# Miniprotein binders against a2bj90: the designs that were tried, part 67

Target 1, 235 residues: a2bj90
Amino acid sequence: MSRSARRKTSALNTVLRVVEVFASIQGEGPFTGTYSVFVRLAGCNLRCPFCDTRYAWSLEAGKPLGVEELVEEIARYEPSLVVITGGEPLLQRHPLNSLVEGLESLGLRVQLETNGILPAPARDEQLWRVYHVVSPKDVPVRVPGAKLHPSWVDYARATGRAWFKFLVANEQHVREVAEYVAKLGIPRSRVYIMPLTPEKLDMKELLELHSRIASLAVKWRLNFSPRLHLLVQLP
Short names: E, the ipSAE of ESMFold2; O, the ipSAE of OpenDDE; V2, 0.75 times the mean of E and O plus 0.25 times the DockQ between their complexes.

## First folded at step 7 (miniprotein)

Design B5 (at its last look DockQ between E and O 0.79; V2 from the best seeds 0.77)
Fold by ESMFold2, look of step 7:
Structure B5 (fold): chain B 235 residues (1-235), chain A 84 residues (1-84)
Amino acid sequence: as target 1 above (235 residues)
Amino acid sequence: GDPEELIKRAEETIREAQELLKEVIERAKKLGDEDLQWLARLAEIYLRAAERAFQKGDLEQAEYYLDLALELIEEAKELLEKSE
């Protein structure tokens, strides 16, 4: 390795704290059904009572992984989509931008999952070009301190690269979502409602909950998101 | 406050919710209203989730799902009063 190559390698040796990397399908939102590699980053700025990935809340739950090696590991799966999730991935914004740069240089499509509390990407960030599924937690599920940063609506309008996904349990929740997105100026075509799914439901309960929320999505003219990985018993 | 007192209050609230749900289910069956029956079914799903969370010692999750179940039960009761 030359002196110049060593310096470039050092610039690419940014590290991320990563809980897990695995292949599965994207079970939620606009990319449902896509063969994906998931990168779960450690750390979260919320403590949602319904969270089923609580093991990712602490930064200490993640091990440090170099961005260059992580890109190579992801590429070996030959994914159709790379899903960056967590915790809250934007807590590791700087090295995350480095990861995105590496993935995009290989032509890999990237999607970020975020609770939307931290600001949307700036134009000079690699994350600007990534697809985003934003899941606000203030309405209707009312997690304290979970307020959608207004830049996400502006970002969605400017780029067309963001969708908004809401956990709902009943029709009253769907009504609250409809009112919320109307006030924010988010078009229905960018809105998904998804069943608030407790862990360890039996298959009958899981299907019933999906069926009810899907019928409400049709009634209210909103997009429906399953939790498909739960229905097909994948991670 | 006192963790033992909070646990006792949560157990009492869950028992009260179970009794309310039994009442709602009975009245919903008499009316045969499909949407009302769905409210009762959703309440049952989330109340069971609250019970499981309580048994795991996750009081925050238990309270969250319990509050949700109670909201569904109250909605169903209001609809029953309007229809009855």
Scores: ipSAE 0.720, ipTM 0.867, lowest interface PAE 1.2, mean pLDDT 90
Fold by OpenDDE base, look of step 7:
Structure B5 (fold): chain B 235 residues (1-235), chain A 84 residues (1-84)
Amino acid sequence: as target 1 above (235 residues)
Amino acid sequence: GDPEELIKRAEETIREAQELLKEVIERAKKLGDEDLQWLARLAEIYLRAAERAFQKGDLEQAEYYLDLALELIEEAKELLEKSE
C-alpha cells in the first residue's frame, strides 16, 4: 500500500459524521437516570416508521468532526457516561473505535446504542470493551430489513456488556419478545421492554402507556425501560 | 398505484378504523372492563398518530400506525366477544 493510501485510510478512521452532541440524562435501558453526554452519529441502515430521530438518517445530516476534537468536547461535560447513538453508529465503525479508544483513555464509560443489524464487536476492536444496548427492530415491530445479527447474542454471553431493548405496544408484543429471546437464548435479565411511543403524546397518555407496559414487564418477568427523557421533558 | 389512489385508500381505511374504534369504545364502556377500555385508548393513540402522519404526507408512518391501531382494535373486539 502506498504512503498516500495509508494516509487516506488513517484520515477516514479519525473523522465521524456527527449530528449533535449534548448533555442530558440517559432516559432508556440499564443506565436510565445516568448523567450522560449523547453523541448522535449520522446515517442509518433502517428507516423505522416510528423513528423519533429521522433527521439523523442521512450521513449528510452530520458534520465531519475529528475524533480528538470530539473527545475534548465530550470531556468538557464531565459525563458519568458517554452514550453513542444516532441513526446507526456502527455504520461508522472504524472512526468509532478510535473515538472509544480516546474516551476510555480518559477513564470515561461508554455505552453504544445500536439496532443490532451489523455484527457485534470483535475482540480486537475497542468497541469490545464498552457497553451495548441493542434495539432489535425485527421483533415485535417488524421493520423491513431488520434482522438481529446472531453475534450480538454471542457477545452478550461472552462479555455480559450487552442488553436488548424491545419496543412494545401491547401484551402480544411482549409475548413475541418473550418467545424471541427464549428462542435465541438471551437471558431475561438482559431484556428490556420499552413503550412504543408515537410523537406528540400528551403527558397523561404517556404516563398511562408507561404504567401499562411496566405492568406487563412485571407480569412477563422482563426489565422495563422508560422513556424517562420524555417523562421529565429533557433532550 | 397512483399516489392519489393510495392517499384515498389510506383515508378510507382511517375512517373505517375510526368507526370500528367507536364501536369498541362503546362496547367496552358498557362492560366496564378497564383493560378493554385501555386497549381502546391505546388504539386511539396510534390511530391519531396515523392521522397526523397522513396529514404530514408520511404515508409509511401513517400505514404503520394504522396497522398497529387495527391490530389493537381487533384484539379488543376478540376480548369483547369472549366477554359477551
Scores: ipSAE 0.794, ipTM 0.912, lowest interface PAE 0.6, mean pLDDT 93
ESMFold2 (binder alone), look of step 7: mean pLDDT 81; pTM 0.756

Design B6 (at its last look DockQ between E and O 0.82; V2 from the best seeds 0.78)
Fold by ESMFold2, look of step 7:
Structure B6 (fold): chain B 235 residues (1-235), chain A 84 residues (1-84)
Amino acid sequence: as target 1 above (235 residues)
Amino acid sequence: GDPEELIKRAEETIREAQELLKEVIERAKKLGDEDLQWAARLAEIYLRAAARAFQKGDYEKAEYYLKLALEMIEEAKELLEKSE
């Protein structure tokens, strides 16, 4: 095989470990309500006590899928948005960049969900051009080892393609978020607070939690993120 | 220590927190402080989440929510004592 043919063959052999692919509504953050296809990648560099997708923690939880096959599967749904999530998707950074290239070649919009521990995209990565919702787990929920990489703030300023979403349980948490984002220079327009939502809440509890955190968002002049898919009982 | 002893102590801690929270809720209602009533209500939600996680054997999640609920209850109690 010539170097040109070998290069093309190597790119086509790029593989992602994928836990699930499904259509639903984006329930969180700036694209809430958008008809989306979710691609949940295996592997995570955190073990958050409150995680509701623990089945994606191990890399072994994912099955290997070729990037070209995955792009074709996603395209069949005709999504308005492709949401890449996980675990932590940036643990599979190289093949993830190949997936993004394939999706963008079809004109598909892409959003990545990340805990922000690994660095933001470099300018020469395909990931540079997609949207990012960064959910730090350092503040206020204090997951050990969850420090936000500082490059995400620089990336957000340079591109306008990143937002920061924080889990909060009460007003003290909201105060901590406000102090944290002010220290980092993150403008309020890029900040969402979202209810820290235990699993298996009944609808009354879900609504009470949403109502209180939304009121705090207004009080503190921050954006509010629902967990809309929980409220409407979608995956 | 013995897992059975840890479980027994956690159950006692949850019961004690539930009793304290009932007192805090009643006192917050008497004051008519809506923010404090909400703080107490949310603490109740996380305390119940801790109890559910404990019953399922998810002790790390249970401990996380229990600590959160206890901190929220103590803050509410301190605010009530200052206001009363």
Scores: ipSAE 0.756, ipTM 0.878, lowest interface PAE 0.9, mean pLDDT 90
Fold by OpenDDE base, look of step 7:
Structure B6 (fold): chain B 235 residues (1-235), chain A 84 residues (1-84)
Amino acid sequence: as target 1 above (235 residues)
Amino acid sequence: GDPEELIKRAEETIREAQELLKEVIERAKKLGDEDLQWAARLAEIYLRAAARAFQKGDYEKAEYYLKLALEMIEEAKELLEKSE
């Protein structure tokens, strides 16, 4: 490979397509309540009918940002956690590894949100070291083209740094999740169920839905993920 | 099929689901069963979401939430039949 080809590949590994960067609280999963900077990456490999971030589906919805500049921007918020989300962050895997390296060099904790379709991190990736919340879209919500990559189960077992967050609407969905995680050998302690919240629910409807799914989580001995940011009206 | 015909059929299905859910809610209120009341309430939430999506021309979302609402209406009917 010529010196020019190596420089072009290095430059491609240092730019992310970013939709937004903002500070809030982590509203979902094992880090709920944590003061976090959210980095929403552009592009998704799914088209979930219930997606509330459809504006992030196209890579073109994001602006190109350098990894170094993005690390500096994130660091200014003094976050307790950096949450990498978007459409699907792992579509930008190469520059994302560089971002993680930069953030970890500053002692910042990183959590990735992924749909789990793409392979889990390998041991030689910087992404291997971070926390992952995997949100499968095959079960129970059956989004076309969604399939959990098996390597996420292996990664979860090897590292203890992965959790699985399932969208559920009713008890049948919770049953399907329970059966699915049992079949895959995912420990129940790593499984979260989260209410599938339609857009523009009023606060009463939102609370009612949270209450029902939380009760089902207890009944089925699964962890409950709120959508806390919606309940407290934060981004 | 013709997109207009598909839209019309979806509107009809939403209306039928609304009437069915109304009957379920009225019966559920008489029995006082909390699980039944929750099933009916969830069906209402998702059916309203389907209708809102439909009104916005988001037919994929509308269809998805309509399916969920119909499943929840059937769950509520099954609970009614067990409670009557």
Scores: ipSAE 0.771, ipTM 0.899, lowest interface PAE 0.7, mean pLDDT 92
ESMFold2 (binder alone), look of step 7: mean pLDDT 78; pTM 0.699

Design C1 (at its last look DockQ between E and O 0.27; V2 from the best seeds 0.00; counts 0 for: pae E 2.0 > 1.5)
Fold by OpenDDE base, look of step 7:
Structure C1 (fold): chain B 235 residues (1-235), chain A 84 residues (1-84)
Amino acid sequence: as target 1 above (235 residues)
Amino acid sequence: SPEDVIEDIRWTLRLVQIYTRAAERAAKKGNLEKAAYYLELALELMEEAAELARRIGHEELERLIREIIETIERTIKAIREYRE
């Protein structure tokens, strides 16, 4: 392999397409309430009808940022957690591993949010060491082209660093989630149900929806994920 | 109790209002896919409400809910046919 080919491959592994970087509170999943820096990566392999971040669907919606520059930017916020989100972060797996390496070198904790379509991290990836919140889109909402990659179940069992977060609207959805996780052998303690919130709900509607889904979580013995950022009006 | 079921129906119908309003907002923005999706969620909730009404023997309420279901189904169909 020529020196030019090695330089091109090294350059491709050091640049991310980033939509936005901001500090807020993690509003969802097992890290709810954590002061976090969010890195929203560009590009998604899905087109969920209910997606609130449609502006991130194209890779072109993101600006190219160097991994080193991005690590420095993140570090300035002194976050308790770095949340890598976006469309689908694992579409940028190679530079994302480099980003994780940089963040971990500073002692920063990292959480990835993924739709779980792409394979889980391998043991030799830096991504193996971080926390993952997998949001399947095949159950109950059945987004076309969504299928949970089986390796995420294996990863969850092997590491204990994965949780599964499901969007639900009603009790039937919660039942489907319960059946699905039972079939896959996902421990209930790793399962979160979260309200499927339409855009521009008023606060009353948002609270009512949260209350209903939270009650269902208790009834079905599942964890509840709020949309805390929406409830407290943070980004 | 029948009262608990009526409360469940009330909650279910509130969710229907949430998702139908979401569908309306989506449609007004030209996002017919999102509109249809939220109408489908509303439909599932209305079916739940009809079943709850049936369980308590409230035939009139069940009938009224089912008539709305049929209307929502036709609306979803019309939206899908318009996208094709």
Scores: ipSAE 0.472, ipTM 0.808, lowest interface PAE 1.1, mean pLDDT 92
Fold by ESMFold2, look of step 7:
Order: structure tokens, then sequence, then C-alpha cells
Structure C1 (fold): chain B 235 residues (1-235), chain A 84 residues (1-84)
């Protein structure tokens, strides 16, 4: 084993706080429909009132897992995409970069989901090479403390590996998103609007909301993101 | 169309419920600042819904929405007075 290989093996001994690992489909954003393994990391720097994964807010909700063990677990699913989500995964940035290194060494495609408060990856980070779906929570939903870090726009332009996804409930929200992305210089081709789904929504209501938001996406020339996993009743 | 506006009002009102429940949770934890913040967001959404109802001439719906606005306003006032 070479010095370079020894260093790579040592980086994979880092620990992540993991809430759950499971297979499903990616139901949201540009990779909608892809057979995926989800890795939900513990800890969040927000307490969004519409969060559907409140159980991941506390770091204590996660079980400590070694990165090497986690890579092996993920690989056994033979995923087409590995989705790293949470909480907010970037709260565990250092061991997260180690996980990405391990997954890339196996040729696995990786997507990170982030609220964008913490800075985008630097060029020398393993995270630089993966895909990112950034879901700002300051507009239109105005979660306190949720300001998007400006480096995400620069990262998206430099790499083409980031998209921006916004929760919306109505046309006023869509108007606010359109103004926000125009102000920040985010091209519409990188923007998704997605239904803000209330708790305890039945299938008829889910379809009606999807239809309304999709119609607004067409009207405002923005991309539409479903919540496909809800429509097909997958986790 | 008026039908699209009515649907927007419907979904806006469902979002208001999310915020009022978040305000209740914050108040139970003693975080009155966060409770007031979410009630103010709920109020803004309700005012938008009322204006939408007025624009399409739906007088009964506008009246019902404004009754809820009054309730939210009273709650915000009570929170502000307690904090003093």
Amino acid sequence: as target 1 above (235 residues)
Amino acid sequence: SPEDVIEDIRWTLRLVQIYTRAAERAAKKGNLEKAAYYLELALELMEEAAELARRIGHEELERLIREIIETIERTIKAIREYRE
C-alpha cells in the first residue's frame, strides 16, 4: 500500500453522526426518479416550521459511524446516486469530505442537499466535485437565520454542479423567488420551484397542489420539482 | 383566473396553519420572540389572502379571512404586552 493509498485509508476512518441510511428514489430536483441511497446526517442549523425531517435536527439523533464502514454499507445497495442530506450535512463538513472521497473512489455519483447557509465547497475539497441542490430558506419562506451564502452562486457558475430549489405555496411566493434569483444573478435554468406540502395532505390534495405549482412553473418559466416520493408513497 | 386565485388562497391558508402551530410550539418553549415572528408571518399571509379575495370580488371569503386576521393581531398584541 503506497503513501497516497495509506492517506486515503486513514481519511476513511473519520466518524459521521448518521440518522438513517436507506434506499428509495430521489423525488425532488434535477435527479428526480433516480434509484438512490439516502444518507441522512444528524444536526441542523435551522428549525424550519415546515420541516418534514425534524427527527434529524439534533446531533444526538445520529449514530456514530466510521466513514469506511458507511462507504461499504452504501456500496452494497448498488445505487445509481448517493444523496447526502440531513439536517444540514455541512455541519459535519470534515468527515463528509472523507465520505465523498470514499464514494468517488468506487465511482459512485454523489448529490448533496443543503440549506446553503454555510459556504460552498472550496476547489481543494472533495465536495467540489459532487452535485449540490441548494434549498435557501430565507425566500419566500423567511426562516430566521437562513440567509444564503453568496459563494453558492459563484460555485454554481464556476462548476455547473449546483441547482437552487425553493418551496412555494402560491403565485406570490413564485414572484418572490423570481425576483430573488434575478437579483442574485441565478439563471432560471438552475432554479426549481417545489410544492410546500402541509402535514397530513391526502393524495387528492397532493395532486392538486402539484398541478398548481407546475402550472406556475410554466407561467414563470422556472423548472418544476415534484415531491415524487410522496406521490408514489415511498420514503 | 378566479379559480386559480381561490386555489392560491386555499394553499396560503394551509401555510398560515403551519406558522400558527410553529408559533404555539415556540410559545410553549418560552420563546416569545420566535412565536411573535411566526405570527407576524402568518398575518402577512392572511393579509395577502384577503387582498386576493377582494380582487376577485369574493366578499364572504374576504370577511372570514379578516376575522382570522383580527384574532392573530390580538394574539401578537398579547405577546408584546406580556414581554413588557
Scores: ipSAE 0.538, ipTM 0.829, lowest interface PAE 2.0, mean pLDDT 90
ESMFold2 (binder alone), look of step 7: mean pLDDT 85; pTM 0.831

Design C2 (at its last look DockQ between E and O 0.75; V2 from the best seeds 0.00; counts 0 for: SAP 73.599 > 70)
Fold by OpenDDE base, look of step 7:
Structure C2 (fold): chain B 235 residues (1-235), chain A 84 residues (1-84)
Amino acid sequence: as target 1 above (235 residues)
Amino acid sequence: SPEDVIEDIRFTLRLVQIYTRAAERAAKKGNLEKAAFYLDLALELMEEAAELARRIGHEELERLIREIIETIERTIKAIREYRE
């Protein structure tokens, strides 16, 4: 392979399609309440009916940004955490590894959000070192084409850097989650249930739903993930 | 207690209202997949409410909820048949 072909392949691995970059509070999962910079990547391998970020489904919805430029932009916010989210961030795995390398070189902590369809990080990837919140879409709600890749269970056991977040509406959903994680051998301490919130809930309805799902989390001995950003009206 | 179950039924029916309103909003925007998703979820919650009513022996409430379920299901079927 010519030096020119290697340079073109290296240049392609340094550009991300980014929908938005913003600072807020992490509203969900194990890092709830953390001052975070969110990097929403473009493109998704799912079409969840309940998705609130549909504008990120197409790769073309994102702007091409260089990894170096993006690292500098993120660093200016002085975040306590960098949250890589989007449609599905792992669709951009190669430049995402470069981004993680850049962020870690600055001492920044990184959390990835993924639907868990694509394989977990390998040990030789920079992504192996970061935190992961996996949001399966096969249980309890069944999105067509969603299946948790088994490697995420192995990654969680090997590293302790993965958590699993499930959308739930009622006790039956919580039961299905409990059965599913038991079957896969996922420790309950790594499992979060989160309210399935429709768009444009009023604050009263939002609070009632949170209260019910939180009570179910206690009853079923699972962790509860709020949608804190919705409760406090942040991005 | 039966009173606790009645509160659970009340809450479940409030969720039905939340998700049916979400379905309606989705339908009005032409997002039929989202509308169907939330309507199916509302039906699951209605079945939960009927089962809770059965457990406490509230036959009238169970009957009313099941009649609503059946009516919604027939309506969904009729809409599907009309699209084919």
Scores: ipSAE 0.623, ipTM 0.852, lowest interface PAE 0.9, mean pLDDT 93
Fold by ESMFold2, look of step 7:
Structure C2 (fold): chain B 235 residues (1-235), chain A 84 residues (1-84)
Amino acid sequence: as target 1 above (235 residues)
Amino acid sequence: SPEDVIEDIRFTLRLVQIYTRAAERAAKKGNLEKAAFYLDLALELMEEAAELARRIGHEELERLIREIIETIERTIKAIREYRE
């Protein structure tokens, strides 16, 4: 068969380690409110103390699933957006590109969530064409080993398809974010601050954190990201 | 106004409680790294509250807030020494 046909066949035979697939609302960032299917990939290159998806840290937490089977499962939900998350999805970069190819062939819109440690997509990757929400963990939360790869800023400038989302708890954090993005040349229009929300908060606590951080977003002229799914009690 | 600043302090202290409760839950489950992380956040908010109290000249409130800061700092130090 031709080189093109061999590449298509190989991509469809690729396997991903998948922790869970579920429908919900995208609760964070620029696509907040969108009916979405979430694909949580196994494996992470960080051990953030505040992580609420620790069950996805190990690659062994994922079930092996063929890309073709996964595309079919996702399509049955009829999503408006497919959110690829994890752990850190870019640890499974090669089969992830195959998944994106399959989803795009069905006209499905794709968004990746990443901690930005691994490099941004190259122009010849299927990931080049999808949306990315990059959540650096080196500022302000100072997770060890969490340095943002500089290619994400270049990618955002070249494509307009990346946004940067930062967990914050107070005004000093917001100042640190503002200084950080200014030094990197990331425009304010691409920056979101989001409340750092511990597990098992009641609704009053959630609202108080949201209210404080939203007020700071207005004060500092940055975009605010809710954690809408927590407020409406969805996964 | 002083009344507006006092309300800001109350709001800030409620946020401190959110993180200190989260730290307590994490410590009860044996996750001392998470507990220390949330106590660090609580400490940062307490410093914010102390500055607000100082700004309005409320010496009694500032003193109380600083006593709590010292307690949180001791707890964080103890947790970090235990992890070694």
Scores: ipSAE 0.728, ipTM 0.883, lowest interface PAE 1.0, mean pLDDT 91
ESMFold2 (binder alone), look of step 7: mean pLDDT 85; pTM 0.812

Design C3 (at its last look DockQ between E and O 0.69; V2 from the best seeds 0.00; counts 0 for: pae E 2.9 > 1.5)
Fold by ESMFold2, look of step 7:
Structure C3 (fold): chain B 235 residues (1-235), chain A 84 residues (1-84)
Amino acid sequence: as target 1 above (235 residues)
Amino acid sequence: SPEDVIDDIRWLLRLVEIYARAAERAAKKGNYEKAAYYLELALELMEEAAELARRIGHEELERLIREIIETIERTIKAIREYRE
């Protein structure tokens, strides 16, 4: 490949379609409470009925941003964690790997949020070394088209850098999750259950759902994920 | 004990109320898929409540719960026929 051709290809691989960039608190999963910058990428391969971010489903919802300028924007926030979310971020896998490289060169910690349909990172990808919170949508919710790619379980075992998070409403759902993770060989220490919270709940309702699901997490010896950003009214 | 089961039923009915109101909000915004989803969840919770009522032999409570189940089922059907 000539120097000019490689430069053109690199420029195309260094553009992401981005819906929004903002600072907040990571409200879910193992990094709950961490001051974070969120990068919401456009495009999703699912249409979940409970999705809070339907505005990110279309790739056209995002604006093209160069990776270098995005890294500079993120760095100005001085984040403790960079959360890459979306839609489904792995739909933009190639430029996403370039973003991760840039962020890691500045010593920034990176977490990816994914529905797990597309394969886990390969060993030679920059994404291999970041943290992942995988939210399968085929149990208990069973969203059409959802199927966890088996490579995520292998990746979690090989690296210790993946956790699995499930939305649940009641004990029947928790039982279904427990059976699912046991069948796949996912250890309990990697599993989070999180309350299925509709939009616009009042604080009493939100606390009731959190309290019930937290009690079930203790009963079933699973980790509990809050939706902390909802409790403290942050984006 | 029957008192523990009645407390469990009370909690399930509270959840049904939460999800039914969420379904109403979704329908008012024209999101009928989300509305049906929350009503189906409410139906699942009501079926669990009916089973608990049956296990303790509370026939009047079970009958009331089953009447509500029928109402939810009709509502789901109406939403899906409208969306079609």
Scores: ipSAE 0.427, ipTM 0.779, lowest interface PAE 2.9, mean pLDDT 89
Fold by OpenDDE base, look of step 7:
Structure C3 (fold): chain B 235 residues (1-235), chain A 84 residues (1-84)
Amino acid sequence: as target 1 above (235 residues)
Amino acid sequence: SPEDVIDDIRWLLRLVEIYARAAERAAKKGNYEKAAYYLELALELMEEAAELARRIGHEELERLIREIIETIERTIKAIREYRE
């Protein structure tokens, strides 16, 4: 392989397609309430009908940013956590490993949000070291083409650095989640249920929905994830 | 109690209305996939409400909910057939 081909392949592994970078509070999952920088990556392998970030579905919706430049931008916010999200971040796995390496070199904690369709990190990837919140779309919401990759269960057992977050609307959905995680052998302590919120709920409806789903979480002995950012009107 | 079940049915029907409004908004924007999805979710909630009405022996309420279910099913079918 020529020196030119190696330079082109190295350059491709150092650029991310980024939709937005912003500071906020993590509103969901095990890190709820954490002051975080969100990096929303472009491109998704799903087309969820309920997706709030449809503008991130195309890779072309993101701007190309160098990993080094992005690490410097993130570091300026002095975050307690870096949240990598988007459409599906693992579509950009190679430059994402480089980003994680850069962030970890600064002592920053990293959490990935993924739909779990793509394989979990391998032991030789920088992504192996970070936290993962996997949001399956096969149960109970049944998005076409969604299937949890089995390697995420293995990764969760091996590392203790994965959680599974499920969108639910009612008790039947919570039952389906409980059966699904039992079948896969996912510990209940790693499972979060979260309200399925349609766009433009009023605050009263949003609070009532949260209350109902939280009560179901207690009844079914599952963790509850709020949509805290929606409740407190943050990004 | 039967009263607790009626309160659960009331909540389900409020949630159905929320998702029906979301479907309407999606349809007005030409997003028929999203519209159909929220109507399907509304249908599941109505089926749960009908089952709860059955369990407490409220036959008239069950009947009314099932009539609405049939209407929602026909509407979803019509949306799917229009895409083909």
Scores: ipSAE 0.568, ipTM 0.842, lowest interface PAE 1.0, mean pLDDT 92
ESMFold2 (binder alone), look of step 7: mean pLDDT 86; pTM 0.841

